VHH binders against p49116. Designs and how they scored, part 310

Target 1, 238 residues: p49116
Amino acid sequence: EGPLLSDTHVTFKLTMPSPMPEYLNVHYICESASRLLFLSMHWARSIPAFQALGQDCNTSLVRACWNELFTLGLAQCAQVMSLSTILAAIVNHLQNSIQEDKLSGDRIKQVMEHIWKLQEFCNSMAKLDIDGYEYAYLKAIVLFSPDHPGLTSTSQIEKFQEKAQMELQDYVQKTYSEDTYRLARILVRLPALRLMSSNITEELFFTGLIGNVSIDSIIPYILKMETAEYNGQITGAS
Below, E stands for the ipSAE of ESMFold2; O stands for the ipSAE of OpenDDE; V2 stands for 0.75 times the mean of E and O plus 0.25 times the DockQ between their complexes.

## First folded at step 17 (VHH)

Design C5 (framework vhh_brivekimig_d4; at its last look DockQ between E and O 0.65; V2 from the best seeds 0.00; counts 0 for: pae E 5.1 > 2)
Fold by OpenDDE, look of step 17:
Structure C5 (fold): chain B 238 residues (1-238), chain A 121 residues (1-121)
Amino acid sequence: as target 1 above (238 residues)
Amino acid sequence: EVQLVESGGGVVQPGGSLRLSCAASGFTFSRHDMSWVRQAPGKGPEWVSSITGSGDVTLYADSVKGRFTISRDNSKNTLYLQMNSLRPEDTALYYCVKGGYLPWKKTYDLSSQGTLVTVSS
């Protein structure tokens, strides 16, 4: 029984579309987000413990937590993505929709609050200066959450989550021995992820998906697609 | 050299059905995701459906979901598209494409001849 995560799971390198357009349009945003989503899903599927849960459980688990994984990915890749610029562009697009009276006042408020929560979360993670190992363990903790409705093998999922937590604790104790409360400061950020709407995230980042497919539909596909296809996507131009 | 040959197109009435086939050669078929893409007259290419290399998972455009079924026979190096409840808007040249679904992809390698599907009263 080895560790839950290896050094290979710490690497999380997002390749952005090139070239960056002068104007961040919906297409660029969607492609960037999609690349992150695929990276996150492929990260998950590379974990032996995840594979051990079986296809049905895997799919259900990712469907339940993809928004949280994606958000952690946004935080981790915020600099490479120029996330602040992307979010500003999204807000600008929303303003256009507002002018066209396409959204109710309540909906506008909800969406703007969601964007604020995303930005705040990412800023908070940046302030904590979370490193690659800590992100990997946090993603694992989020991934192996047994408290989502409809999950099977919840006992096994819980064990994996505990293992992730223990490994994170050990890592933080070893690496940041002088910061006694670092682990607590890191873990206390996780509840914020549960307050974010997956539906709004999907609307903001994934409206431009080819074929208008849902994230729910694409998750099983990403989890089972050929590795060569994924590699092609990373290096491919839109 | 990668070679894809589509067949099965034709003229059908609205509500009718067709089954398209694609014979693949020049690569290890089972290790590649495959897709169907269509191009209507005067329009750009439109992704229709994709299937993983093993055939375990399928994905469909919203416009064809519930009506079309993508499948494959890796022993025959053949890709299929069962099209039911066809509509006039489904009229297009259909292409078999090596490669899976790309959420942002708008251009496809349509070097094959494709197979024409015409839905009309």
Scores: ipSAE 0.881, ipTM 0.942, lowest interface PAE 0.5, mean pLDDT 93
Fold by ESMFold2, look of step 17:
Structure C5 (fold): chain B 238 residues (1-238), chain A 121 residues (1-121)
Amino acid sequence: as target 1 above (238 residues)
Amino acid sequence: EVQLVESGGGVVQPGGSLRLSCAASGFTFSRHDMSWVRQAPGKGPEWVSSITGSGDVTLYADSVKGRFTISRDNSKNTLYLQMNSLRPEDTALYYCVKGGYLPWKKTYDLSSQGTLVTVSS
């Protein structure tokens, strides 16, 4: 009982590394992305409904949807992050890799297509002027997706998703009462998130991973990380 | 003041085992993730393994997965690394580090003395 999200779950403030370098580098991009990832995981683990599902279900959900949450975070924070500048720097690096024959043409085409899809998603969200409440509920709808394989408690997950949908509907109707189709326009943006490759997101934003350790494999660690360490990762302190 | 004191290093033949220990003081040990980092002669630091404050979750570099086991005893403020099936490539100075896995941060505070592991025939 009670609302799925509180006001503390609507606040989503990303703090960027300072100062922003004149020329972007792997360190700045990875630090910025790391802060967003940890902010997104902190958001998810703070939700009482998420906590109620238990540790194994929590880990499975976040492993399944971390890239969708991260992509929503990118869209929400695109201006603060200067995301267009980051993506332009990545494109320039990829062009150098083609000129030097360092990557296959098929791989580069795949990565460039992903960058285009990401930019189009972020542009569509900006055109709809999605606010912080709407982002919070969209993240909750994505998080509580019962259709991922291997999940337990799918009926409870589905009920939490329905609650997120209902609360979003109530918010939109109250706040945008003269825009009859706003909810539908917002919700039809969500399928695009399923087209985003977590593999390519890791290459774009988390270069420097060593070996075959992926974001999906470190999620149990991130979810269990101690609070003081965690807050340092969000702010870059220490 | 944070203090980390490593021990348990030595010379061992390939295929052998060693158990490293790290005595920690100057902070609330159970509230902090811990890591092992190693530095081979003439090379930069390499992350080996991390463990959460509670000890529930562990992570390993690919080069040591299946051979090394990180653990902690929060009642004794002690971090451990059990190293099995040792290889000459594992020869390094091993450091205990306060803090978790940071794959995109490659600068480590290695102000402790470390413990030397030498794997040779």
Scores: ipSAE 0.194, ipTM 0.623, lowest interface PAE 5.1, mean pLDDT 84
ESMFold2 (binder alone), look of step 17: mean pLDDT 84; pTM 0.840

Design C6 (framework vhh_brivekimig_d4; at its last look DockQ between E and O 0.67; V2 from the best seeds 0.76)
Fold by OpenDDE, look of step 17:
Structure C6 (fold): chain B 238 residues (1-238), chain A 121 residues (1-121)
Amino acid sequence: as target 1 above (238 residues)
Amino acid sequence: EVQLVESGGGVVQPGGSLRLSCAASGFTFSRYDMSWVRQAPGKGPEWVSSITGRGDVTLYADSVKGRFTISRDNSKNTLYLQMNSLRPEDTALYYCVKGGYLPWKKTYDLSSQGTLVTVSS
């Protein structure tokens, strides 16, 4: 069998909305996040191993791990997105909601903790100076996780995950031969992704979507939409 | 030139049903996702539903989920919208749109005439 990932899977270029507004409004944040989500899903569906799992299985898989993929995408695209500025804007918007007593104290705490976790994770990844190949393999490891409930073909998923891990190991050994513990340092960051709430992520980045469509419902659509149309739409002005 | 012609609109009582059709020409129909968008009087355009080019996946706004069904016949270059359990708030001009759902999309190409759906007692 050939490698799990090719050089085409390493490229992960997010196109931001243009022009950037003077004030980061909810629309800009949602559009930016949505573009990242679409990019992440299209990345996943471009992997032959992912396609080999079948529509039902790969849809279930993405539904289970989209938050982790999205978060890795945030980390990878943090500079291009000006993620710190986006997060600050989100906090400011939340403050308005707080003043209006729309959220309980417990909920506010949960949301703020989630934002903190996101920021810390992205900062930690930046400190590690993770490159495009490492991100690609990390995303693959996260994508092909067999331990989510309700998955079929778990044996195949596990094999793909192992393959991703092995390829990452080989890459790190080859590229960073002087850093013996780099692989361990990278992999130990993955558990942090499981501690993040997908519901809160959806609320923070995707509130106000047209039609009030849930991420759960849009995932199968993104996975099956026409690629040519997607490319035209994602790079164009909406 | 891309041409979209909507039909099937009319006046119906609350709880009634209508089936809209859209005849498409001027492009390879099966290679494009399609959408329905509606515009109520005095309101902006509202996305209703989308369907993939192959017709294998559909998406709906929460406001119409469970009541509306989008479908397509690529052999006839036709898009459909089955509307059941219609409500007064569904009253709008309905447009067929070339292109799929984008969460951030606010503007639609509404160059077609649309078809008027009126739900009234």
Scores: ipSAE 0.866, ipTM 0.934, lowest interface PAE 0.5, mean pLDDT 93
Fold by ESMFold2, look of step 17:
Structure C6 (fold): chain B 238 residues (1-238), chain A 121 residues (1-121)
Amino acid sequence: as target 1 above (238 residues)
Amino acid sequence: EVQLVESGGGVVQPGGSLRLSCAASGFTFSRYDMSWVRQAPGKGPEWVSSITGRGDVTLYADSVKGRFTISRDNSKNTLYLQMNSLRPEDTALYYCVKGGYLPWKKTYDLSSQGTLVTVSS
């Protein structure tokens, strides 16, 4: 009953902590990542189709896909976040942990491979010059995935995903009419999101948050929190 | 004028229980998430728990999860914190705060009196 997304769902403006510290630290990285997580969750909760699924389904769905949404957000906001600088700082921190014998060699290899996959994904999205409309529809396709275990209402979720797919197709065909293969090139990027480990994402970006509150606990809270304070801080209102 | 009045603090032995209350006035209580924040002597403020405006979702710091329960009664404009299995490290001045949890929120409005909880033998 109408388009799945409106213009308000295309705008995805990340506000970074200010000022940028002279030396990047775990707190700046965690605050930056937390802002992206909150932005992504508020984006999802604002979608009428998502609201129609009900609170239990909403929580289950976001718990299943939050890392994919977060990864799309990292790619979309990579320049605003200075993501390459953040990842370099994380790599330096990991190397210091080896010197202090705090992590096993197998764990370091696993984390470094994850960083490489993340960098490759973000680079591939930048190379394709994915625009804000395309990101919004890709996020919707990822959000309304019926494939995750434990979901209820999977038939309704599948119908919303199909609607997101159709609207993306229509947008790409109208906007990039001379590029016949653009839709296919965009869609083949999605399987890479399933390679991203939510556990490693938590270690890379949310160490400070995990020490005070867990991702599993914060997701249902973000989905139900009152928005006035949040919206005021995002717009810079006093 | 926003006013928050905490009560229910006291001295208890380790393992004991207390129930804190916060009477709110000067704003539409049900339209705001609410939080408890504590400050131990000589320490900075520590976020403890938050609850959504409707009272349907709660969030807890790992240090208190499973021991503390936040709740609210919107008909009485009152916020509560049930504290069980208290430990000496829970000793602090407890404040009721208008507003929810935001990880980048750097300061809290602790202009109220607070209520002192002391856990000792």
Scores: ipSAE 0.710, ipTM 0.892, lowest interface PAE 1.1, mean pLDDT 88
ESMFold2 (binder alone), look of step 17: mean pLDDT 85; pTM 0.856

Design C7 (framework vhh_brivekimig_d4; at its last look DockQ between E and O 0.79; V2 from the best seeds 0.79)
Fold by ESMFold2, look of step 17:
Structure C7 (fold): chain B 238 residues (1-238), chain A 121 residues (1-121)
Amino acid sequence: as target 1 above (238 residues)
Amino acid sequence: EVQLVESGGGVVQPGGSLRLSCAASGFTFSRYDMSWVRQAPGKGPEWVSSITGSGDVTLYADSVKGRFTISRDNSKNTLYLQMNSLRPEDTALYYCVKGGYIPWKKTYDLSSQGTLVTVSS
């Protein structure tokens, strides 16, 4: 009956591909995004409450919310990833596609609106100065969302979400006691995550290296894969 | 001493089928994810498929999904790849690899013999 998250769930260290190229390319972007996706899935699978839901429920839950977790990860790791530089490179590619008449105007508009929403979300989180504890609880609130279509065990998922909300509230009250409205300002940002398109996220970040495997098919695998080799690969050892 | 021995390759017509096997020894087979990796002539290694240690979850490259089936028998320490509807593009030396799928993994241990699959008229 302990806390939903422990100190081990606050640590969220993204390691970037080495060496970093002077000019960002699609392969570097896709490898960086793949590392963030794997980090986010391994974070989720490490949570005892998540483990308690069972494999089928776990897979369904992550399939429903992976894009929201990924987007929170982008915001949290924006500096380490040089996200603004990555988005600028993507925008330049899209502008070149317009000049070469290779992409429909409707699609380009949809993609640019998504990039704008993503940038606004990341900027709003940076402006609020969200810390690692707050990110961990926000990710838990997003993970344990009972209102996604097709989920089972929604009452248990809701109870875990309420626990994450309570723990975030307790943390904010103790740590930011002079900032009466901090919790409210943080929580009003969460609905924006539901506006992010998983299709467009895949197109922007995953068409390179990981584009040979769909996100929908890789999720069950990441949730069950051997962690020892994964841990070695994220440190650069093999 | 980890040892992986592939077999079952051969020459086959387009549309044909082959079943590859990999006999594993020198480690606790059921504790490790396993993969198939292929290398076409003059090309770098290409990941094909992975399976978790228990066999519960499988993963496939899009180029082979629906045509290939990875499986394992932990009682026999054996990994399998059933290949159906083979295409000339599947021609490669196929390796059994200890370890799972990690997209940024640059190096595969391809020191085993491998088994050659040739799809040609």
Scores: ipSAE 0.732, ipTM 0.897, lowest interface PAE 1.1, mean pLDDT 88
Fold by OpenDDE, look of step 17:
Structure C7 (fold): chain B 238 residues (1-238), chain A 121 residues (1-121)
Amino acid sequence: as target 1 above (238 residues)
Amino acid sequence: EVQLVESGGGVVQPGGSLRLSCAASGFTFSRYDMSWVRQAPGKGPEWVSSITGSGDVTLYADSVKGRFTISRDNSKNTLYLQMNSLRPEDTALYYCVKGGYIPWKKTYDLSSQGTLVTVSS
């Protein structure tokens, strides 16, 4: 068997909406997030091992891990997205909601903690200076996680995850030979992804644009949509 | 030249049903996702539903989920929208659109004539 990932899977280029508004409104945030979501899903669907699992398993797998994939995408694209500015804007919008007494104190706390966790995770990844190959393998490890409830073909999923881990190990050993503990430092970041609420992520990033369609509903569509359709829209000109 | 011709609109009572059709020509129908978009009087275009080229996967706006069904017959180059349990707020000009659901899409090609759906008592 060949490698799990190829060089084509390392490329992960997010095209941002243009022009950038003076004020980051909810619409801009949602557009940016949506583009990232689609990019992440199309990345996943381009992996031969992912395709080999079949449609039902694929859909279930992505439904289980989309938040983690999305978060890794945020970290990877943080500079291009100006993620810190986006998060600040989200907080500002949230403050407005607080003033309008639309949210309970407990809910506000939950949302703010979630935003903090996102920021901390992305900052930690930036400090590690994770490269494109490492992100690709980390996303693969997250994608092929067999420990989600309700999954079929868990043995095969586990094998793919192990392969991703092995390839990451080989890459790090070859590329960063002088950094003996780099692999460990990278992998230890993954548990933080499991502490983040997918529901809160969806509310923060997607309610303004695709709020009339749940992420759960859109995932199978993204996984099966015509590639030409997506490619024709990534420039944002339409 | 891409040509889309909608039909099946009309006047119906609340709770009623209609079935819209769209005849497509000028492109390989089965290779493209298709969508329905509607425009109510005085409002902007609203995405309603999309279907993949193969017809395997469908997507709906929450406002029509459970009431509308999108389908296609690639052998006939035809797109359908079955609308059940119609409401006054469903009143709009309905357009068939070449292309699938893209949440950041700003404009729809509404150059076709559309078909008018009126839900009123």
Scores: ipSAE 0.841, ipTM 0.919, lowest interface PAE 0.6, mean pLDDT 93
ESMFold2 (binder alone), look of step 17: mean pLDDT 85; pTM 0.848

Design C8 (framework vhh_brivekimig_d4; at its last look DockQ between E and O 0.67; V2 from the best seeds 0.76)
Fold by ESMFold2, look of step 17:
Structure C8 (fold): chain B 238 residues (1-238), chain A 121 residues (1-121)
Amino acid sequence: as target 1 above (238 residues)
Amino acid sequence: EVQLVESGGGVVQPGGSLRLSCAASGFTFSRYDMSWVRQAPGKGPEWVSSITGSGEVTLYADSVKGRFTISRDNSKNTLYLQMNSLRPEDTALYYCVKGGYLPWKKTYDLSSQGTLVTVSS
């Protein structure tokens, strides 16, 4: 029933909190990350194929893949967010926590390894100069993953993923016809996303939110919230 | 003109229950997410709970999750908050608010009267 994505699904414009504080802090980082999370969820809910799966399936699917979508969003928006500056501020805070004897050495090593993997992933995507269409299809491939435990309608989800893969292939071949291996280079980046820890992502970017509301509870809300207030803030706040 | 009238507050002992109501008028109630926001003496506003326009999905602050239940009756244009296992920390003026939860939302329209909940012996 037509293409999986249209040109309207390629637009992915993140607006940052204003004014920017003189010193980056937990609140600014959490607000910035929350804006990216909401943008990613509103992107997913706008897709007709996603809408067709039904509410319970939608919630289960996004709960399973939100960290992968968020990580793709970080890579796509890394320059707008000044992600390297945010990660440097987080590393500095972690180093201070070591000196103050406030975190276990094992946890700190896990978190630092995760930051390094995130930086490496974002750098690899930047080196490939992934465009907005490619990001949209990559996010769709990640969203429509039928192999997550506990999903219903896995046959239909698989069909949507295959369609996203086919549309990405057609786009890359048409747009980058002189680069025979571009699709393969792009697709080999995706397995790294499954290795990203959602718990560590929450600690890095959402500590201000976790103390007040959980990401698992906010996801079904974002998927069903009325959009007028959100859309007004996006158009008026940017 | 949008009007929101809260009721059901009172004085209750720790562990007690109260049910707040909010009568809404001047807008199409079912087309808007709704929230409860509270303000303790000397403190800024604190978001408590939100519910989608249809009533299908609810969201709670961690401090009230499992104790409070938000609901709505769109045929009566009424928002509810069932508060169980009340604690002294829940003492506040409670407002119903037109609109949902956004983490970056800094201001709430608290121009209504609110309804006072006091938890003490």
Scores: ipSAE 0.703, ipTM 0.891, lowest interface PAE 1.1, mean pLDDT 88
Fold by OpenDDE, look of step 17:
Structure C8 (fold): chain B 238 residues (1-238), chain A 121 residues (1-121)
Amino acid sequence: as target 1 above (238 residues)
Amino acid sequence: EVQLVESGGGVVQPGGSLRLSCAASGFTFSRYDMSWVRQAPGKGPEWVSSITGSGEVTLYADSVKGRFTISRDNSKNTLYLQMNSLRPEDTALYYCVKGGYLPWKKTYDLSSQGTLVTVSS
């Protein structure tokens, strides 16, 4: 069989909302996050191996790992997004909301820890100077994770994950031959993704979605929406 | 030229039902996601529901989830919205829109006439 990923899967360009407001409001944050989410899902759906799993399995798989994919996307697009500024804005908005809504101290702590973990992860990825190919393979490894509950075709998913791992290994050996431990340093970052709450991520980035649509509900839609329409809209064209 | 013609609106009592239709022409209907958007008096446009080109997947705003059903017949180039358990807050001009749900979409092409739905006792 051919490779799991092609050069077309390496490209991952996020288009930010324009113009950027002077003050990052909830709406801007939500739009930015939504664009990233859609980009991530469309990336996934463009992989032939992903398509081969079938609609039900695809949907279940993405529902299980969307938070990890999204987080990897945040890390990859951190500069373009000005992620540090976005996170600071989220914290500020959260503080205002906490004051008004009388959130429990425990909940505040959980949310703040989540934000810290997110920022730490993205910073760690930046320090490693992960390139586009490495991100693509890491996303594939995360996507094709067979250890989520309720998945079907776990054997096939595992096979795809192994293929992603092998291709990543080959790439790193070829591209970074002088860095013997680069692969290990990269892979050891993945467990951090499992420590992040999808619920908190959704609350922080997607509370302002039009119609209050849940990520769970929108995933099947993104996976089946017409690509031509998406491509026509992503550049900011009406 | 893209043309969308809505129909099926009317006056109904709370708890009642209506079925809206949208006749589409001027484009390959089946290749486009479609949406319903509504505009209440004095308010901005509100996204209601979307359906993929194939009709396989639907999406709803929380405000209408469980009450409204979007569907399409690609052989007839027609979009539908079944509205059950209607509430006064559902009163609005309903528009058929070419295009699917995008969370960052700020404006809708409401060049069509729309169909008026009034829910009142």
Scores: ipSAE 0.865, ipTM 0.933, lowest interface PAE 0.5, mean pLDDT 93
ESMFold2 (binder alone), look of step 17: mean pLDDT 84; pTM 0.849

Design C9 (framework vhh_brivekimig_d4; at its last look DockQ between E and O 0.58; V2 from the best seeds 0.00; counts 0 for: pae E 5.0 > 2)
Fold by OpenDDE, look of step 17:
Structure C9 (fold): chain B 238 residues (1-238), chain A 121 residues (1-121)
Amino acid sequence: as target 1 above (238 residues)
Amino acid sequence: EVQLVESGGGVVQPGGSLRLSCAASGFTFSRHDMSWVRQAPGKGPEWVSSITGSDDVTLYADSVKGRFTISRDNSKNTLYLQMNSLRPEDTALYYCVKGGYLPWKKTYDLSSQGTLVTVSS
């Protein structure tokens, strides 16, 4: 069999909303996040192995790992997104909510810890200077995770994950031969993704725009929508 | 030229049902996602539902979920909206729109005439 990923899967370019507002409002944040979500899911559906699993399995996989994919996307696109600024803005908006007594003390703590974990993860990835190929393989490893509840074809999913791992290993050995522990340093970051709440991520990044549609509901739609619809809109062409 | 012609609107009592239709022409219907958008008096446009071009995957606003059903017949270039359990707040001019759901979309091409749905006792 051929490789799991091709060079076409390495490209991951996020187009930000334009113009950037003087003040990063909730709308800008949510739009930026939504664009990233769509990009991530369209990336997934472009993988032949993903397509081979069938619609039901595909949907289940993405529902299980969308938060991790999204987070890897945030890390990868952190500079283009000005992620630190976005997160600061989110915290500021959260502070306003706190002042209005809309959240319990425990909930505030949970949300703030989540934001901290997210920032820490992205900073750690930046420190490692992860390249486009490594991100692609890491996303594939996360996508083809067989250990989520309710999945079908787990044996096949596991095979794809192993293939992603092997290809990553080969790439790292070839590209970074002088750094014998790079692969280990990269892979050890993945568990941090499992500690992040998908519910809190949805609340922080998607409540403003999606608000009337859950991520769970939109996933099957994004996976099957016409690509031209998305591409045309992000380029300003209606 | 893209043409969209809505029909099926009318006056109905709360709890009633209506079925809207949209006849599409001027583009390859099956290759485009389609949406319903409504505009109530004095309010801005509100997205209602979308359906993908080929696989007929559907998406609904929470306000209409479980009550409305979007569907399409690509052989007839027609989009449908089955509306059940109608409420007064569903009163609006309903537009058929070429294009699918985007969370950040604020403006819609409402160049068509739309079809008026009035829910009142």
Scores: ipSAE 0.827, ipTM 0.912, lowest interface PAE 0.6, mean pLDDT 92
Fold by ESMFold2, look of step 17:
Structure C9 (fold): chain B 238 residues (1-238), chain A 121 residues (1-121)
Amino acid sequence: as target 1 above (238 residues)
Amino acid sequence: EVQLVESGGGVVQPGGSLRLSCAASGFTFSRHDMSWVRQAPGKGPEWVSSITGSDDVTLYADSVKGRFTISRDNSKNTLYLQMNSLRPEDTALYYCVKGGYLPWKKTYDLSSQGTLVTVSS
């Protein structure tokens, strides 16, 4: 059946808009997030196992997991993105929103809790020193999640997820042979991804969406975009 | 040379309907996503709807969902926008644009003439 991922799926190079402004703004944050989203979607749609599931299944899987995949991308690219600086700027803007009475108190609480969860997730991944191979397999595990409601082909999806888990196990065992518990430490981080709110992620990183179009609703479009337009979204060069 | 010629605009009562057309030439129409963008008096451009090159995926701004339908005929190099249940806030100059939906994009090539839609009672 062959390996689930090849070395081309391990490379995950995010290119940031240049130059980085002295004071971060919504445009810079949204462009940076958009590049990461498209890089993540490009990664997913390039996987032969994903391609084999068919268009309806592809759409359903990505709708169910795009936020987890995006969050893994944030953690993997946190240094390149200067993510801590972005999150600090967002927290400062939330302080101003309280003073200007622009958001409800309950919404502020939800958003701050989400930012804290995101910071803790990224810190835990950095503490574990997760490498690019491990990230690629973790992304595959969340992509091929068979337990989302409404999925067809769940047996095949489960087999692909099990294959990703097996390949991760083999990689960790070979590469970190003296660390018996590394796989377990890595895998226990995954449940935190399911607690991340997609609508808050949209608010934090995609506030430039016209007409409040959700990422969920544009995923079929993103997966089918014409190649030239699509590839330009990853690098900002078109 | 890309050419986009809009037509089908006019004056209509609230609740009425219009069908806009855009004749495209100078590029391989079927290989490009297409969009409708509108600009109301005194406002910046607002994305309305997009459709992929093969016309199997469409997107709509929340303000027009359920009322507008984008379509294309690749054999005629023509883009359409069916506008139902029109409201005064739909009053704008409507442009046909080569290119797809980009939620963070704030600028569009609006070099065509557009077609004016006026909804007033």
Scores: ipSAE 0.131, ipTM 0.576, lowest interface PAE 5.0, mean pLDDT 84
ESMFold2 (binder alone), look of step 17: mean pLDDT 82; pTM 0.825

